# VH-VL binders against b7kms5, part 295

Target 1, 80 residues: b7kms5
Amino acid sequence: DTFETVRNTIRIESEVDESLRQLCHEERITKETWLEAAYLYLCEKPEELAQVIQLAQERLSQRKAIADYKRAKTMQERFL
Key: E = the ipSAE of ESMFold2; O = the ipSAE of OpenDDE; V2 = 0.75 times the mean of E and O plus 0.25 times the DockQ between their complexes.

## First folded at step 18 (VH-VL)

Design s_9 (framework fv_pozelimab; at its last look DockQ between E and O 0.63; V2 from the best seeds 0.00; counts 0 for: pae O 2.2 > 2)
Fold by ESMFold2, look of step 18:
Structure s_9 (fold): chain C 80 residues (1-80), chain A 125 residues (1-125), chain B 107 residues (1-107)
Amino acid sequence: as target 1 above (80 residues)
Amino acid sequence: QVQLQESGPGLVKPSETLSLTCTVSGDSVSSSYWTWIRQPPGKGLEWIGEIYYSGSSNYNPSLKSRATISVDTSKNQFSLKLSSVTAADTAVYYCARDYTLDEPSEDFTIYFDYWGQGTLVTVSS
Amino acid sequence: AIQMTQSPSSLSASVGDRVTITCRASQGIRNDLGWYQQKPGKAPKLLIYAASDLQSGVPSRFAGRGSGTDFTLTISSLQPEDFATYYCLQHYNYPFTFGQGTKVEIK
């Protein structure tokens, strides 16, 4: 079952996506294989994985705050 | 795993105040909007209102300002008070996470992705 | 308040059937609509957000379509576990409002 692929959609910040695209182009790999390799590498490194998770949590918090700000602004204008 | 659990008395007398608490685990109440929803037995769902921990709260006008939602960040809880209850307020009460998803440009999406199991509150003498 | 009208109010269907539930808004709500499934004695469960986006862990036999005022939820091959009541919810403007629900009964 390890060789079956799944298709899904992700949302990546444009600056990060641009940098990742450039890296993948230069190294002649795909974003998908880079993501898979990064996760597999970190799976055997608990302390490093924890650091990546901490960064991911910080980024999630930032994205969430932006979303909440947009919601508050829009809903106030819309409701009046 | 985000989990929500409603708690409070299952029986409330007419004209008194219904008071419920939602305990959140696996997430912080300060990280999202939170909502209360109710469902009279055998009937559909009614949105009661929402709260953001540091921002404005919003309520369904149908509840005539009888509803108050509050947050206790130290206990990781949010609560509902519904005053002057009548038999019409008998319902299963749900708490839910009111998630805001970031979208491109100035847009966003809302969904209720985690719900408590619900608690029946009966209004009777 | 924005009224959400679901049809049908109930239906009976056989396992394997394709079923479609509609939700109509009393005014335009863009794609600010979610679909929720509620099984007897349980809390609602999010199926679809933003009118057409499938929530993680939800089977691909569920599909949402529509924008503006007319929306549909389709189950492409009804399974026994799909016996439930389905609700649409608009979050375009306050107050947030649910449709009255569609009860799906399995023959």
Scores: ipSAE 0.568, ipTM 0.862, lowest interface PAE 0.9, mean pLDDT 91
Fold by OpenDDE, look of step 18:
Structure s_9 (fold): chain C 80 residues (1-80), chain A 125 residues (1-125), chain B 107 residues (1-107)
Amino acid sequence: as target 1 above (80 residues)
Amino acid sequence: QVQLQESGPGLVKPSETLSLTCTVSGDSVSSSYWTWIRQPPGKGLEWIGEIYYSGSSNYNPSLKSRATISVDTSKNQFSLKLSSVTAADTAVYYCARDYTLDEPSEDFTIYFDYWGQGTLVTVSS
Amino acid sequence: AIQMTQSPSSLSASVGDRVTITCRASQGIRNDLGWYQQKPGKAPKLLIYAASDLQSGVPSRFAGRGSGTDFTLTISSLQPEDFATYYCLQHYNYPFTFGQGTKVEIK
């Protein structure tokens, strides 16, 4: 059997990544196959998917706020 | 799906002010960085400036005295004004979204992931 | 301002060729370097960000490498749709500056 893959860069919060990495290690799976499986699972569960999307939106807002602050701070420091 | 669209006069007379607007859909201007970039015909790209969601802006020193970028959250737009134009300002003008990676690390990465189609502005009498 | 120098300014290649474009910064910019592809009459398209990260949807034949001052964009096997002009962009410090571009033409 063969399949095609798409190269992506996934950046995960360190605490979440560590937890996920540990889970994958224990279950002898990969983060990639976990993400694929999780997504496919949720695609068949519209209510759960909606909940995950809402959570993801909240997390994104928080990450953006942090990124904006870091960018501003870093750029300011680069001018010093 | 984020989409950007430039709009404004395609012809401006010398010494007048070039005014362009970028209309954003699929994303809120109040949650991103937004950039103007231009390209003279047959030449390379030049970064004009950017506007933060907070309204603070940064400009290319080569254009700082003449360029003003603003944001209108009510219309989900941001705009470029370039005063005292000359023939040298003839270019295709692009608006773009600046994406800042939301990494947990101290460092960050910027890239322009969505662009408008560009609009040609010709400075001529 | 940080100067970005691309090499070469233009090159001719055939389908299937390995193509390498270099971008050199006048000072260290860490990995704050992006690569963009532009076709005639179109807006630039993001290919690589953070010097080596491939943008989603971009074919794997594109690869970015480097850090500090020397960067490369490599097309492992040139395809017909890859004939275009390529630009590097630094966003380490203001003003953000582009390389002068590299036009990849059909031999």
Scores: ipSAE 0.134, ipTM 0.776, lowest interface PAE 2.2, mean pLDDT 92
ESMFold2 (binder alone), look of step 18: mean pLDDT 91; pTM 0.938

## First folded at step 19 (VH-VL)

Design u_1 (framework fv_pozelimab; at its last fold request DockQ between E and O 0.60; V2 from the best seeds 0.59)
Fold by ESMFold2, look of step 19:
Structure u_1 (fold): chain C 80 residues (1-80), chain A 121 residues (1-121), chain B 107 residues (1-107)
Amino acid sequence: as target 1 above (80 residues)
Amino acid sequence: QVQLQESGPGLVKPSETLSLTCTVSGDSVSSSYWTWIRQPPGKGLEWIGYIYHSGSSYYNPSLKSRATISVDTSKNQFSLKLSSVTAADTAVYYCARVDFYGEELVPFDYWGQGTLVTVSS
Amino acid sequence: AIQMTQSPSSLSASVGDRVTITCRASQGIRNDLGWYQQKPGKAPKLLIYAASSLQKGVPSRFAGRGSGTDFTLTISSLQPEDFATYYCLQYFKYPWTFGQGTKVEIK
């Protein structure tokens, strides 16, 4: 058993990424270790985990609504 | 991975309604725009129209308002009805996806295998 | 509706040849141009979107160029699996329309 890692790509909203990058720089950690630590910490805190999940669901819904608006605009532009 | 499959009768009598269904797997019918395209034997391709799950749609004027596309989100399917058919409507019918890679519109990135519909004469 | 005219209607070529197919729009369509490959008895397959963007899984020997009204699809070194009919599609304005097709045959 070793600490095997997987390579992933994720997309983060630019203002959130800027803030997270600054935090990681100031604390001399990486985004990867922050993500792992945040998840492991929350796993033992069911009420806080539920709040994070709710926020994640709200952000997902907002991203979808923005994407849907842009897609609809693109399709509408194809009318004469 | 996304797969589309057409189904419906292969023979339709003149003046009746052609009815086809496309079953979608590997994607939600609520996530994309969906379309029908047809190809008469030995000829080129004609776009029929599209639907979005909210009801937004467009139909090619060449079909003279005979086409209706509908969505069934519970079955993850969308359908084509073409009324008052003639021999000119004999074609292979394809269902296809209209998608977005980011903000980039990508037409017909996945197709069904096609189904031949013959209008008998 | 915007008319799309392909040329040539057919061509004969040998494996290894460079093949160029043209597509002309009856009015400007920006870069809203796709290229599709169709083999007999099969559905069309997307090769290129946005005039020059290569679809995932499509070999790099396929290249699209052009903007406005004049577009080309080039196959830099024709392979046996490339003998097919090729269609362009404009998706700038409804109704979206295909060219009449270009059949690429073995010489």
Scores: ipSAE 0.556, ipTM 0.878, lowest interface PAE 1.2, mean pLDDT 93
Fold by OpenDDE, look of step 19:
Structure u_1 (fold): chain C 80 residues (1-80), chain A 121 residues (1-121), chain B 107 residues (1-107)
Amino acid sequence: as target 1 above (80 residues)
Amino acid sequence: QVQLQESGPGLVKPSETLSLTCTVSGDSVSSSYWTWIRQPPGKGLEWIGYIYHSGSSYYNPSLKSRATISVDTSKNQFSLKLSSVTAADTAVYYCARVDFYGEELVPFDYWGQGTLVTVSS
Amino acid sequence: AIQMTQSPSSLSASVGDRVTITCRASQGIRNDLGWYQQKPGKAPKLLIYAASSLQKGVPSRFAGRGSGTDFTLTISSLQPEDFATYYCLQYFKYPWTFGQGTKVEIK
């Protein structure tokens, strides 16, 4: 089989990334192939996919909140 | 493609209130800080103040007593009101975005084309 | 308020010339300094932020240097489209303040 790949830059929370890296190392796979496999697996499991999407949405909202806080802090430092 | 555009009356009488609106497209007003800057004819630039989508705002002390900036997230707009205007307030008024690359500030990476407001009786 | 002083106020140069504009802050502003280009009848355009970071889409002939109180904008080889007025901006402390501008004119 032949396939084409697309280059992506993803940023993963450090604790999650470390855990995932360790798993991939032990199983002799890559984060890329793990993500591909996980997605394909979930595509066949609509209920589990919905749960993952909800979790992803929650994590995104948390990232946005943290980003807003950091921006506000940056702006507030300029009052001092 | 972020775009900003100022709108409002180009003529205001002395002692009245200058009122401008900036319409933002290509970006949500909820993601950045938004600022007003003005430039009297043939002169330099003066920073007026900023607004955040939360309503947090700060003004140049030179204009604090007269300036009010507000945001309308539902319309993706933010506005400037300047009360008790005089001839000294005649200027081209610009709206602009204050963005962030991570935690690093990137002031005024996008500007409106500017709108001339003349204070005259 | 922090005062920003640009020098010179104006200069004449030819296409191909190396041009240097200086901005001095009345107190230390770390690297919170931006450079803007403005052409007649147009809004200012961001060139440099964080004293030395080139804004996306800006030609590499523009370079910003400095930290603390002394900053420079350099155009390595002046092009016809570079004749304009340039402003520095400090955003280290409120209120944010601009330099008075430097007009780059054709010789």
Scores: ipSAE 0.635, ipTM 0.908, lowest interface PAE 0.6, mean pLDDT 95
ESMFold2 (binder alone), look of step 19: mean pLDDT 93; pTM 0.949
ESMFold2, fold request of step 20: ipSAE 0.549, 0.548, 0.556; ipTM 0.876, 0.878, 0.884
ESMFold2 (binder alone), fold request of step 20: mean pLDDT 93, 93, 93; pTM 0.953, 0.953, 0.953
OpenDDE, fold request of step 20: ipSAE 0.613, 0.615, 0.610; ipTM 0.897, 0.899, 0.896

Design u_10 (framework fv_pozelimab; at its last look DockQ between E and O 0.70; V2 from the best seeds 0.61)
Fold by ESMFold2, look of step 19:
Structure u_10 (fold): chain C 80 residues (1-80), chain A 121 residues (1-121), chain B 107 residues (1-107)
Amino acid sequence: as target 1 above (80 residues)
Amino acid sequence: QVQLQESGPGLVKPSETLSLTCTVSGDSVSSSYWTWIRQPPGKGLEWIGYIYYSGSSYYNPSLKSRATISVDTSKNQFSLKLSSVTAADTAVYYCARVDFYGQELVPFDYWGQGTLVTVSS
Amino acid sequence: AIQMTQSPSSLSASVGDRVTITCRASQGIRNDLGWYQQKPGKAPKLLIYAASSLQKGVPSRFAGRGSGTDFTLTISSLQPEDFATYYCLQYFKYPWTFGQGTKVEIK
C-alpha cells in the first residue's frame, strides 16, 4: 500500500527544530512521520487540538511583532 | 497590486502652504513606511522624508523644518504639507513606499505618477 | 550629508552596446545603494537594491556591483526601452541622497 506524498518546506525556530530533531533521533522516527502522527492524533481530540491552535496563533503573532521591531531598528540605525 | 496616486493643487502662491495627498490602494498605510520625493523640472531627485503610521518620522534638514508628513488610516492616505513656499519649491512631487522584503530594506519600490506643483504669483 | 557623484553625466550608445554607469559615495555606505530608471514624464522605477539585488520584473541584462564607495550599473546589451536617465541612491544614513543622474541617449 503506497502513500502519495507532497514535498514542501517549513521554517521552524532553530531551538524547537534542534529539540524535535533530537527527539526523532532518540525515538528512531523521522520529523515527517512525527508531524503526521501528531496531526492525526489531534484530529480525534477537539479540545487538545484547540489548545495547539491557540499556541500556534500566539507564536505567529510573536513572530510578526519581532519582525516589525527589527524593521524599526533598521530604520532607526540610519540616523547619524 | 499596489498603486499610489498623488493629488492636490498644481498652483500655489508664494509664502503659502503646499498640501498634497497620496491615496494608497492594494496595501495598507499601516503596513509600510511612506515617503515623499520631489524633482524640480529638468533636475534631480530630493528625498523629503518618511512617516511610519504609529512611530517614527524623519525630515530632510534641507527643508529647514517646513515639511510635515501625516497619515490618515481611515482613508488609507498620507499627506505632505510644506510651509512658506517659494519658487524654489516648484517641482514634481512623488509619493513612494519604503518596504522590507523579509528583513531587507528596499527603498522606493513603488511610486505614484507624480504631480507638478508650481509656485508662482 | 553623503554626496553621490555619478559618471558620466550623459552618454550616447547604440542598441546592443554594453553600458556602464558609475556612482561614487563621499564616504562608505556598505551596500545600501539603489539604482532607478526614469523615462521622460514618468516616475522613477526601481532596478537594483542592496547594490546588486535585481528587483522583480527587471530584465537580467541589468547588473549592479560594488560596495563601500564605488558602485556600477551595467546594461549588458542595450535595448530600445533602456534609453532613460539613471539615478543611484544611498540609503545608508539620513538624509538619503540621489546622484545627479546619467542620461543614456540613442546615437
Scores: ipSAE 0.539, ipTM 0.873, lowest interface PAE 1.1, mean pLDDT 92
Fold by OpenDDE, look of step 19:
Structure u_10 (fold): chain C 80 residues (1-80), chain A 121 residues (1-121), chain B 107 residues (1-107)
Amino acid sequence: as target 1 above (80 residues)
Amino acid sequence: QVQLQESGPGLVKPSETLSLTCTVSGDSVSSSYWTWIRQPPGKGLEWIGYIYYSGSSYYNPSLKSRATISVDTSKNQFSLKLSSVTAADTAVYYCARVDFYGQELVPFDYWGQGTLVTVSS
Amino acid sequence: AIQMTQSPSSLSASVGDRVTITCRASQGIRNDLGWYQQKPGKAPKLLIYAASSLQKGVPSRFAGRGSGTDFTLTISSLQPEDFATYYCLQYFKYPWTFGQGTKVEIK
């Protein structure tokens, strides 16, 4: 079997990335194959997928809030 | 493809309030800062102020006492009101976006076409 | 307010010429400087931000340099579509202020 891959840039929170990297190293797999496997597994688990999506939405909301705060700070620095 | 478009009366009488609206498409007003800039005929550019979706705004001190910028997230619009206008307020008025690349400002990467507002009796 | 002074106010050049426009700030503005191109009857167009970062879609013949108080916009080889008025903008401190503009005319 042959696979075609798509190059993609994924930014992961540092603590999560470190933990995931360690796991992949111990299990002799890659982050890419882990993500592929996890997604395929979840596709067969609708309830678990829904939970992961909710968690992902919460994390996205947090990222947006942090980004918003940093932007505001950038704008505020120009008052002084 | 982000697009901005100004709308409002092209003629305002002295002492009245200039009112313009900028309609944004291709981007949510909640993702950037939004600004107004004006240019008197044959002259340079003057920054008026900005608005954020949260309602936070700041104005050029030269216009602070007369300028009000507001945002309507439900319509994906933001507006400018300039009170007590005189002939000196005759200008082409532009709305524009202030974006970010990471935390780096990218000021005025998209502009409206501009709308001429003439103050005359 | 920080004053931005452009030089020259106007210049005449031919297609193929190297053109340099200068912008000086009345105080240090780090690299918070933008360059804009405006053609008659049109809105300004962003060329350069952060003093030297080329905006997407802008030809590589445009280059911005400088930091602190002295900045330059260079057009390495002037093209017919480059005849326009150019403005610098400081956005380091409020209020944000533009230079008075530099008109690049055909010789």
Scores: ipSAE 0.626, ipTM 0.897, lowest interface PAE 0.6, mean pLDDT 95
ESMFold2 (binder alone), look of step 19: mean pLDDT 93; pTM 0.950

Design u_11 (framework fv_pozelimab; at its last fold request DockQ between E and O 0.75; V2 from the best seeds 0.63)
Fold by ESMFold2, look of step 19:
Structure u_11 (fold): chain C 80 residues (1-80), chain A 121 residues (1-121), chain B 107 residues (1-107)
Amino acid sequence: as target 1 above (80 residues)
Amino acid sequence: QVQLQESGPGLVKPSETLSLTCTVSGDSVSSSYWTWIRQPPGKGLEWIGYIHYSGSSYYNPSLKSRATISVDTSKNQFSLKLSSVTAADTAVYYCARVDFYGEELVPFDYWGQGTLVTVSS
Amino acid sequence: AIQMTQSPSSLSASVGDRVTITCRASQGIRNDLGWYQQKPGKAPKLLIYAASSLQKGVPSRFAGRGSGTDFTLTISSLQPEDFATYYCLQYFKYPWTFGQGTKVEIK
C-alpha cells in the first residue's frame, strides 16, 4: 500500500551530498529513505520544521543570487 | 509555454515618441533578459537593445540614445520608447527573450509575432 | 560593430537537395553564432545557437558548424517547408548584429 513511489531528480551541493552519502552508507540506508524520514519526523515538530524551512529559504536565495551573478557576468563581458 | 505579444499604435507622427509594450506569458519578466528587434519592410534585422529587471541594459548606438526599454513587473510586461522618430524608423518591431540554458547564453529563443509601426504625417 | 556577411544572397533548390549557407564574421566571435529562419509574414525562429547546438523542436536536417569567423548552416534533404530567409546572428560583442539574410527558394 505504501510501496508506491515517484521518481524524480534533484541537485544537491557537492559537499552536502558527500556528507549525506557517507552518513547513509554508515547507517545502511538510502538518500531517499533519509529524506522521507527527515520530513516525517519534522512534520510533528513545528518549531524545528520552521527552522529547516528558514534555512531552505536562505539556501534557495543564495543559489539564485549565484546564478544571477554568473549570467550578469556573461552579459557584461560583451561590451567593447 | 512562453509567449510574447507586442501591442501599441501602428501609426506615429514624425518627431513624436514610438511606444510599444510586450506582454509576457508562461515566464516571469523578472527571470530573463528582454529585448526589442526591428525590421524595416523587406529588409534585415536590427537589434535595439535589452533590459534586465536589475537595471542592467544596453542600447544599440545606431539609435543615438533615442531608445529606452523598461519593465513593469506587476503587469509582467516590458516596453520600448523611441523618441524623435522619422520615416527611417518605420519597421516591424519584435519583442524577444534572451535566456540561459544552464550557463549557455541563448539569444532570441522566443519572439512575438511583430507589429508594424509606420512613421508618417 | 562586427559585420556579418552571408552567402549566397539567394538560391534556388529542389526538394531533397543538400543546401549550405555560409556566414562570415569581420572578426573572431568564438562560437557565439545563432541561425534563424523567417518565413514571409512571420517572426524569425531560432534554429541553432552556439554555432552548432540544435534548438528543441527543430528538425535534425538542420546542422550548424564553424567557429571563429567562418560558419555554415546545412539543410540536408531540403523540404517544402524550408522555403524561407535565413539569418545568422553574432552575439559575441555588443551591438549584436545579423547577417543580411539568404533567401532559399524551392525550385
Scores: ipSAE 0.564, ipTM 0.882, lowest interface PAE 1.1, mean pLDDT 92
Fold by OpenDDE, look of step 19:
Structure u_11 (fold): chain C 80 residues (1-80), chain A 121 residues (1-121), chain B 107 residues (1-107)
Amino acid sequence: as target 1 above (80 residues)
Amino acid sequence: QVQLQESGPGLVKPSETLSLTCTVSGDSVSSSYWTWIRQPPGKGLEWIGYIHYSGSSYYNPSLKSRATISVDTSKNQFSLKLSSVTAADTAVYYCARVDFYGEELVPFDYWGQGTLVTVSS
Amino acid sequence: AIQMTQSPSSLSASVGDRVTITCRASQGIRNDLGWYQQKPGKAPKLLIYAASSLQKGVPSRFAGRGSGTDFTLTISSLQPEDFATYYCLQYFKYPWTFGQGTKVEIK
C-alpha cells in the first residue's frame, strides 16, 4: 500500500505527552501512528467517539480559560 | 483575514457626545483586546483605551473622564463614546486589535481604515 | 506617563540608503516597544514588536534593536515604498504612548 502524509505541528499537554511517549516507546510505535489508529478505531465506534469529542471540548475550554487568565495578567502588570 | 471598520457620524457639535463603532470580521471579539487610537490632522497618535469581551477596560488618563469603550459580542463589534467634545477632539479615529503570541503582547497588528470626526458648530 | 522621543523628526534620503531612526524612553521599558509605518491617508502598519521581532509580511530590510531606554529602527536599503512617517510605541506601562514620529522624505 502507498500513502501520502501531511506535516502537522501539534502541541500536547506535557503530562499527557510524556505518558503517550512512554507508551509508544514500549509498544515500538509512533505518536503519529497511534493518533491515526486511535482515530480510525473511534470512527467505527460512534458512542466512544462522542465521548472523546466531549472530553476534547472540555480540555479546549480549559486551555482557553488559562490563556485568557495569562493574558489578563499580562495586561494587569502594566498598571504597576 | 482580520478586518476592522469604523463607522459613525463624521460631524459632532461641541459639548455633544462622539459615538463610533468598530465592526470586526475574520476574528471574534472574544479572542483579543480591542483598542481605539486617534490622530488629529497633521499630528501624532494618541492611545485612547482598550476593551476586553469580559468588560475589562482601561482608558488613557487624559480622556478617562469622558471616554467609554464597550463591546457587543453578539454583533462582533466594539464602540467608543467620547462626551463633552471640543474642537480639540477633531481627529481621525482608528480601531485596532491587541493580539497575543502566547503571552507576548502584539499591539495594533490590525487597524481599521480610520474615520474622520470633526467637531464644529 | 512615559515620554517617547524620536530622532530625527524628519530626514531626507535616497533609494538604497541606510536609514536609522532612534526612539528614547523617559524610563526603562524593557523590550515593550513597537514600530509602525504610516503613509498619508492610511492607517499605521505594524512593523516591529517586542523591540526586535519582525511582524509577519514585513520585509527583512527592516530591523529593530534596543532594550531599556534606547531603541533603533533601521532600514538597510531604502525602497521607494518606504517613504513614510514612522512611529515608536511603548506599551510597558499605561498609558501606552507614541513617539512624535519621524518623516522619511525623498531627497
Scores: ipSAE 0.647, ipTM 0.924, lowest interface PAE 0.5, mean pLDDT 95
ESMFold2 (binder alone), look of step 19: mean pLDDT 93; pTM 0.952
ESMFold2, fold request of step 20: ipSAE 0.546, 0.544, 0.541; ipTM 0.870, 0.876, 0.872
ESMFold2 (binder alone), fold request of step 20: mean pLDDT 93, 93, 93; pTM 0.953, 0.952, 0.951
OpenDDE, fold request of step 20: ipSAE 0.636, 0.635, 0.633; ipTM 0.918, 0.918, 0.917

Design u_12 (framework fv_pozelimab; at its last look DockQ between E and O 0.81; V2 from the best seeds 0.66)
Fold by OpenDDE, look of step 19:
Structure u_12 (fold): chain C 80 residues (1-80), chain A 121 residues (1-121), chain B 107 residues (1-107)
Amino acid sequence: as target 1 above (80 residues)
Amino acid sequence: QVQLQESGPGLVKPSETLSLTCTVSGDSVSSSYWTWIRQPPGKGLEWIGYIFYSGSSYYNPSLKSRATISVDTSKNQFSLKLSSVTAADTAVYYCARVDFYGEELVPFDYWGQGTLVTVSS
Amino acid sequence: AIQMTQSPSSLSASVGDRVTITCRASQGIRNDLGWYQQKPGKAPKLLIYAASSLQKGVPSRFAGRGSGTDFTLTISSLQPEDFATYYCLQYFKYPWTFGQGTKVEIK
């Protein structure tokens, strides 16, 4: 079988990235193949997929809150 | 493809309130700061103020007592009200976006086409 | 408020010329300086932010330099579409303030 790949830039939270990198190293796989495998597995597990989506939404909300805070700080510094 | 478009009356009587709305497309108003800028005919640019989607706003001290900026996230719009207008408030009014690259400010990377508001009896 | 003074107020140049516009702040503004181009009947267009960062889509013939109080916008080789009015903006402290503008005209 042959397949084509798509180049992506993915930013992962540092602690999660470190843990995932360690796992991939121990299991002699890559983060890319891990993500592919995890997604394909979850596609066959609708309940588990829903839980992962909810967790992802919560993490996105947290990232947005942090980003908003940093932006607000930048804007507030200009009052001084 | 972010787009901004101003709308509102082009003529306002002295002492009345100027009211404009900026409609944003291609981006959510919850992702950036949003600003108003004006330019009297044949003259330079004056920054009026900004608003964040949370409602936090700040105004140029020269206009603070008269200017109010508001945001409507459900319509993806933000608005400007300027009370007690005089002939000196005649200008082209622009809405614009204040964006960020990380924590670095990128002021006014997108503008509306501008709308002329004339204050006259 | 921080005052921004541009020089010159106007200049005449020919296609192919090197053009330099200066903006001076009444106090230090670090690198919180933007440059904008405006053509008649149109909204201003962002060229440079953070004193020297080129906005995406802007030709490389435009360059911003400076920090503190003195800033320059340089057009290395003036093109026909570059005849316009240019403004600097400080956004270091509120209120944000523009320079009075520099009109680049055809010689």
Scores: ipSAE 0.642, ipTM 0.912, lowest interface PAE 0.6, mean pLDDT 95
Fold by ESMFold2, look of step 19:
Structure u_12 (fold): chain C 80 residues (1-80), chain A 121 residues (1-121), chain B 107 residues (1-107)
Amino acid sequence: as target 1 above (80 residues)
Amino acid sequence: QVQLQESGPGLVKPSETLSLTCTVSGDSVSSSYWTWIRQPPGKGLEWIGYIFYSGSSYYNPSLKSRATISVDTSKNQFSLKLSSVTAADTAVYYCARVDFYGEELVPFDYWGQGTLVTVSS
Amino acid sequence: AIQMTQSPSSLSASVGDRVTITCRASQGIRNDLGWYQQKPGKAPKLLIYAASSLQKGVPSRFAGRGSGTDFTLTISSLQPEDFATYYCLQYFKYPWTFGQGTKVEIK
């Protein structure tokens, strides 16, 4: 019985990923330890957590709108 | 795992409206395109049309404008209404998903089990 | 509407046989072709999309080929569970249309 981790794949926008990679390099940490620390920090700060959740919801909505638009174009091309 | 289940009356009188509902589980009805397909007993398959949750839709001209598909996001369901039915509308009705794997359009990747609707006096 | 014509309408085969089914479109449909399997009393099941892409969970003995107007579905070694009716579907232009079906029968 030792430390357990979960493997998963996430997609991050290129510009955000570049900034995060640079930060992690400068601070000599990893993306995964940054994510864990950010979450643990926010768990103790309800007001800040709510702001992060709001931003995440906005980004999710933007990604869906872009996907829906691209897919709608594909479906529209099927008319004579 | 995505699952689709049709429900509705199995017997409809001529000239009345056929009404079916498809309940979706394992996926959000707002994440894909949704469709109805029918198959008269012993015959081939006919695509009825599709809907996207925001209202974009298409209907097969063979249905002569009698078909309407609608979405209920709160119940995670979509429905078919077919008006002015005749014996020719007797068929097994399937609901199905039209989805995208990445950017690739994939038609009817999941189907309901189908429900027989008989149009008879 | 684009007509999809399947050949043959039916065929008889034995377990282990290589089976080929043809689907022809009345006009070019690029690779916007799907193949579906249907057993009596059951819903159709997607086998192949985009003419040649194998759906998840479908055995590798199923293969699709073709583009434009002429397409084939091949079953490289027929299994007992493969006796069914097979349909092609064009989804290039509305209305999307199915072929009339090919029944694969035992013996």
Scores: ipSAE 0.581, ipTM 0.880, lowest interface PAE 1.0, mean pLDDT 92
ESMFold2 (binder alone), look of step 19: mean pLDDT 92; pTM 0.949

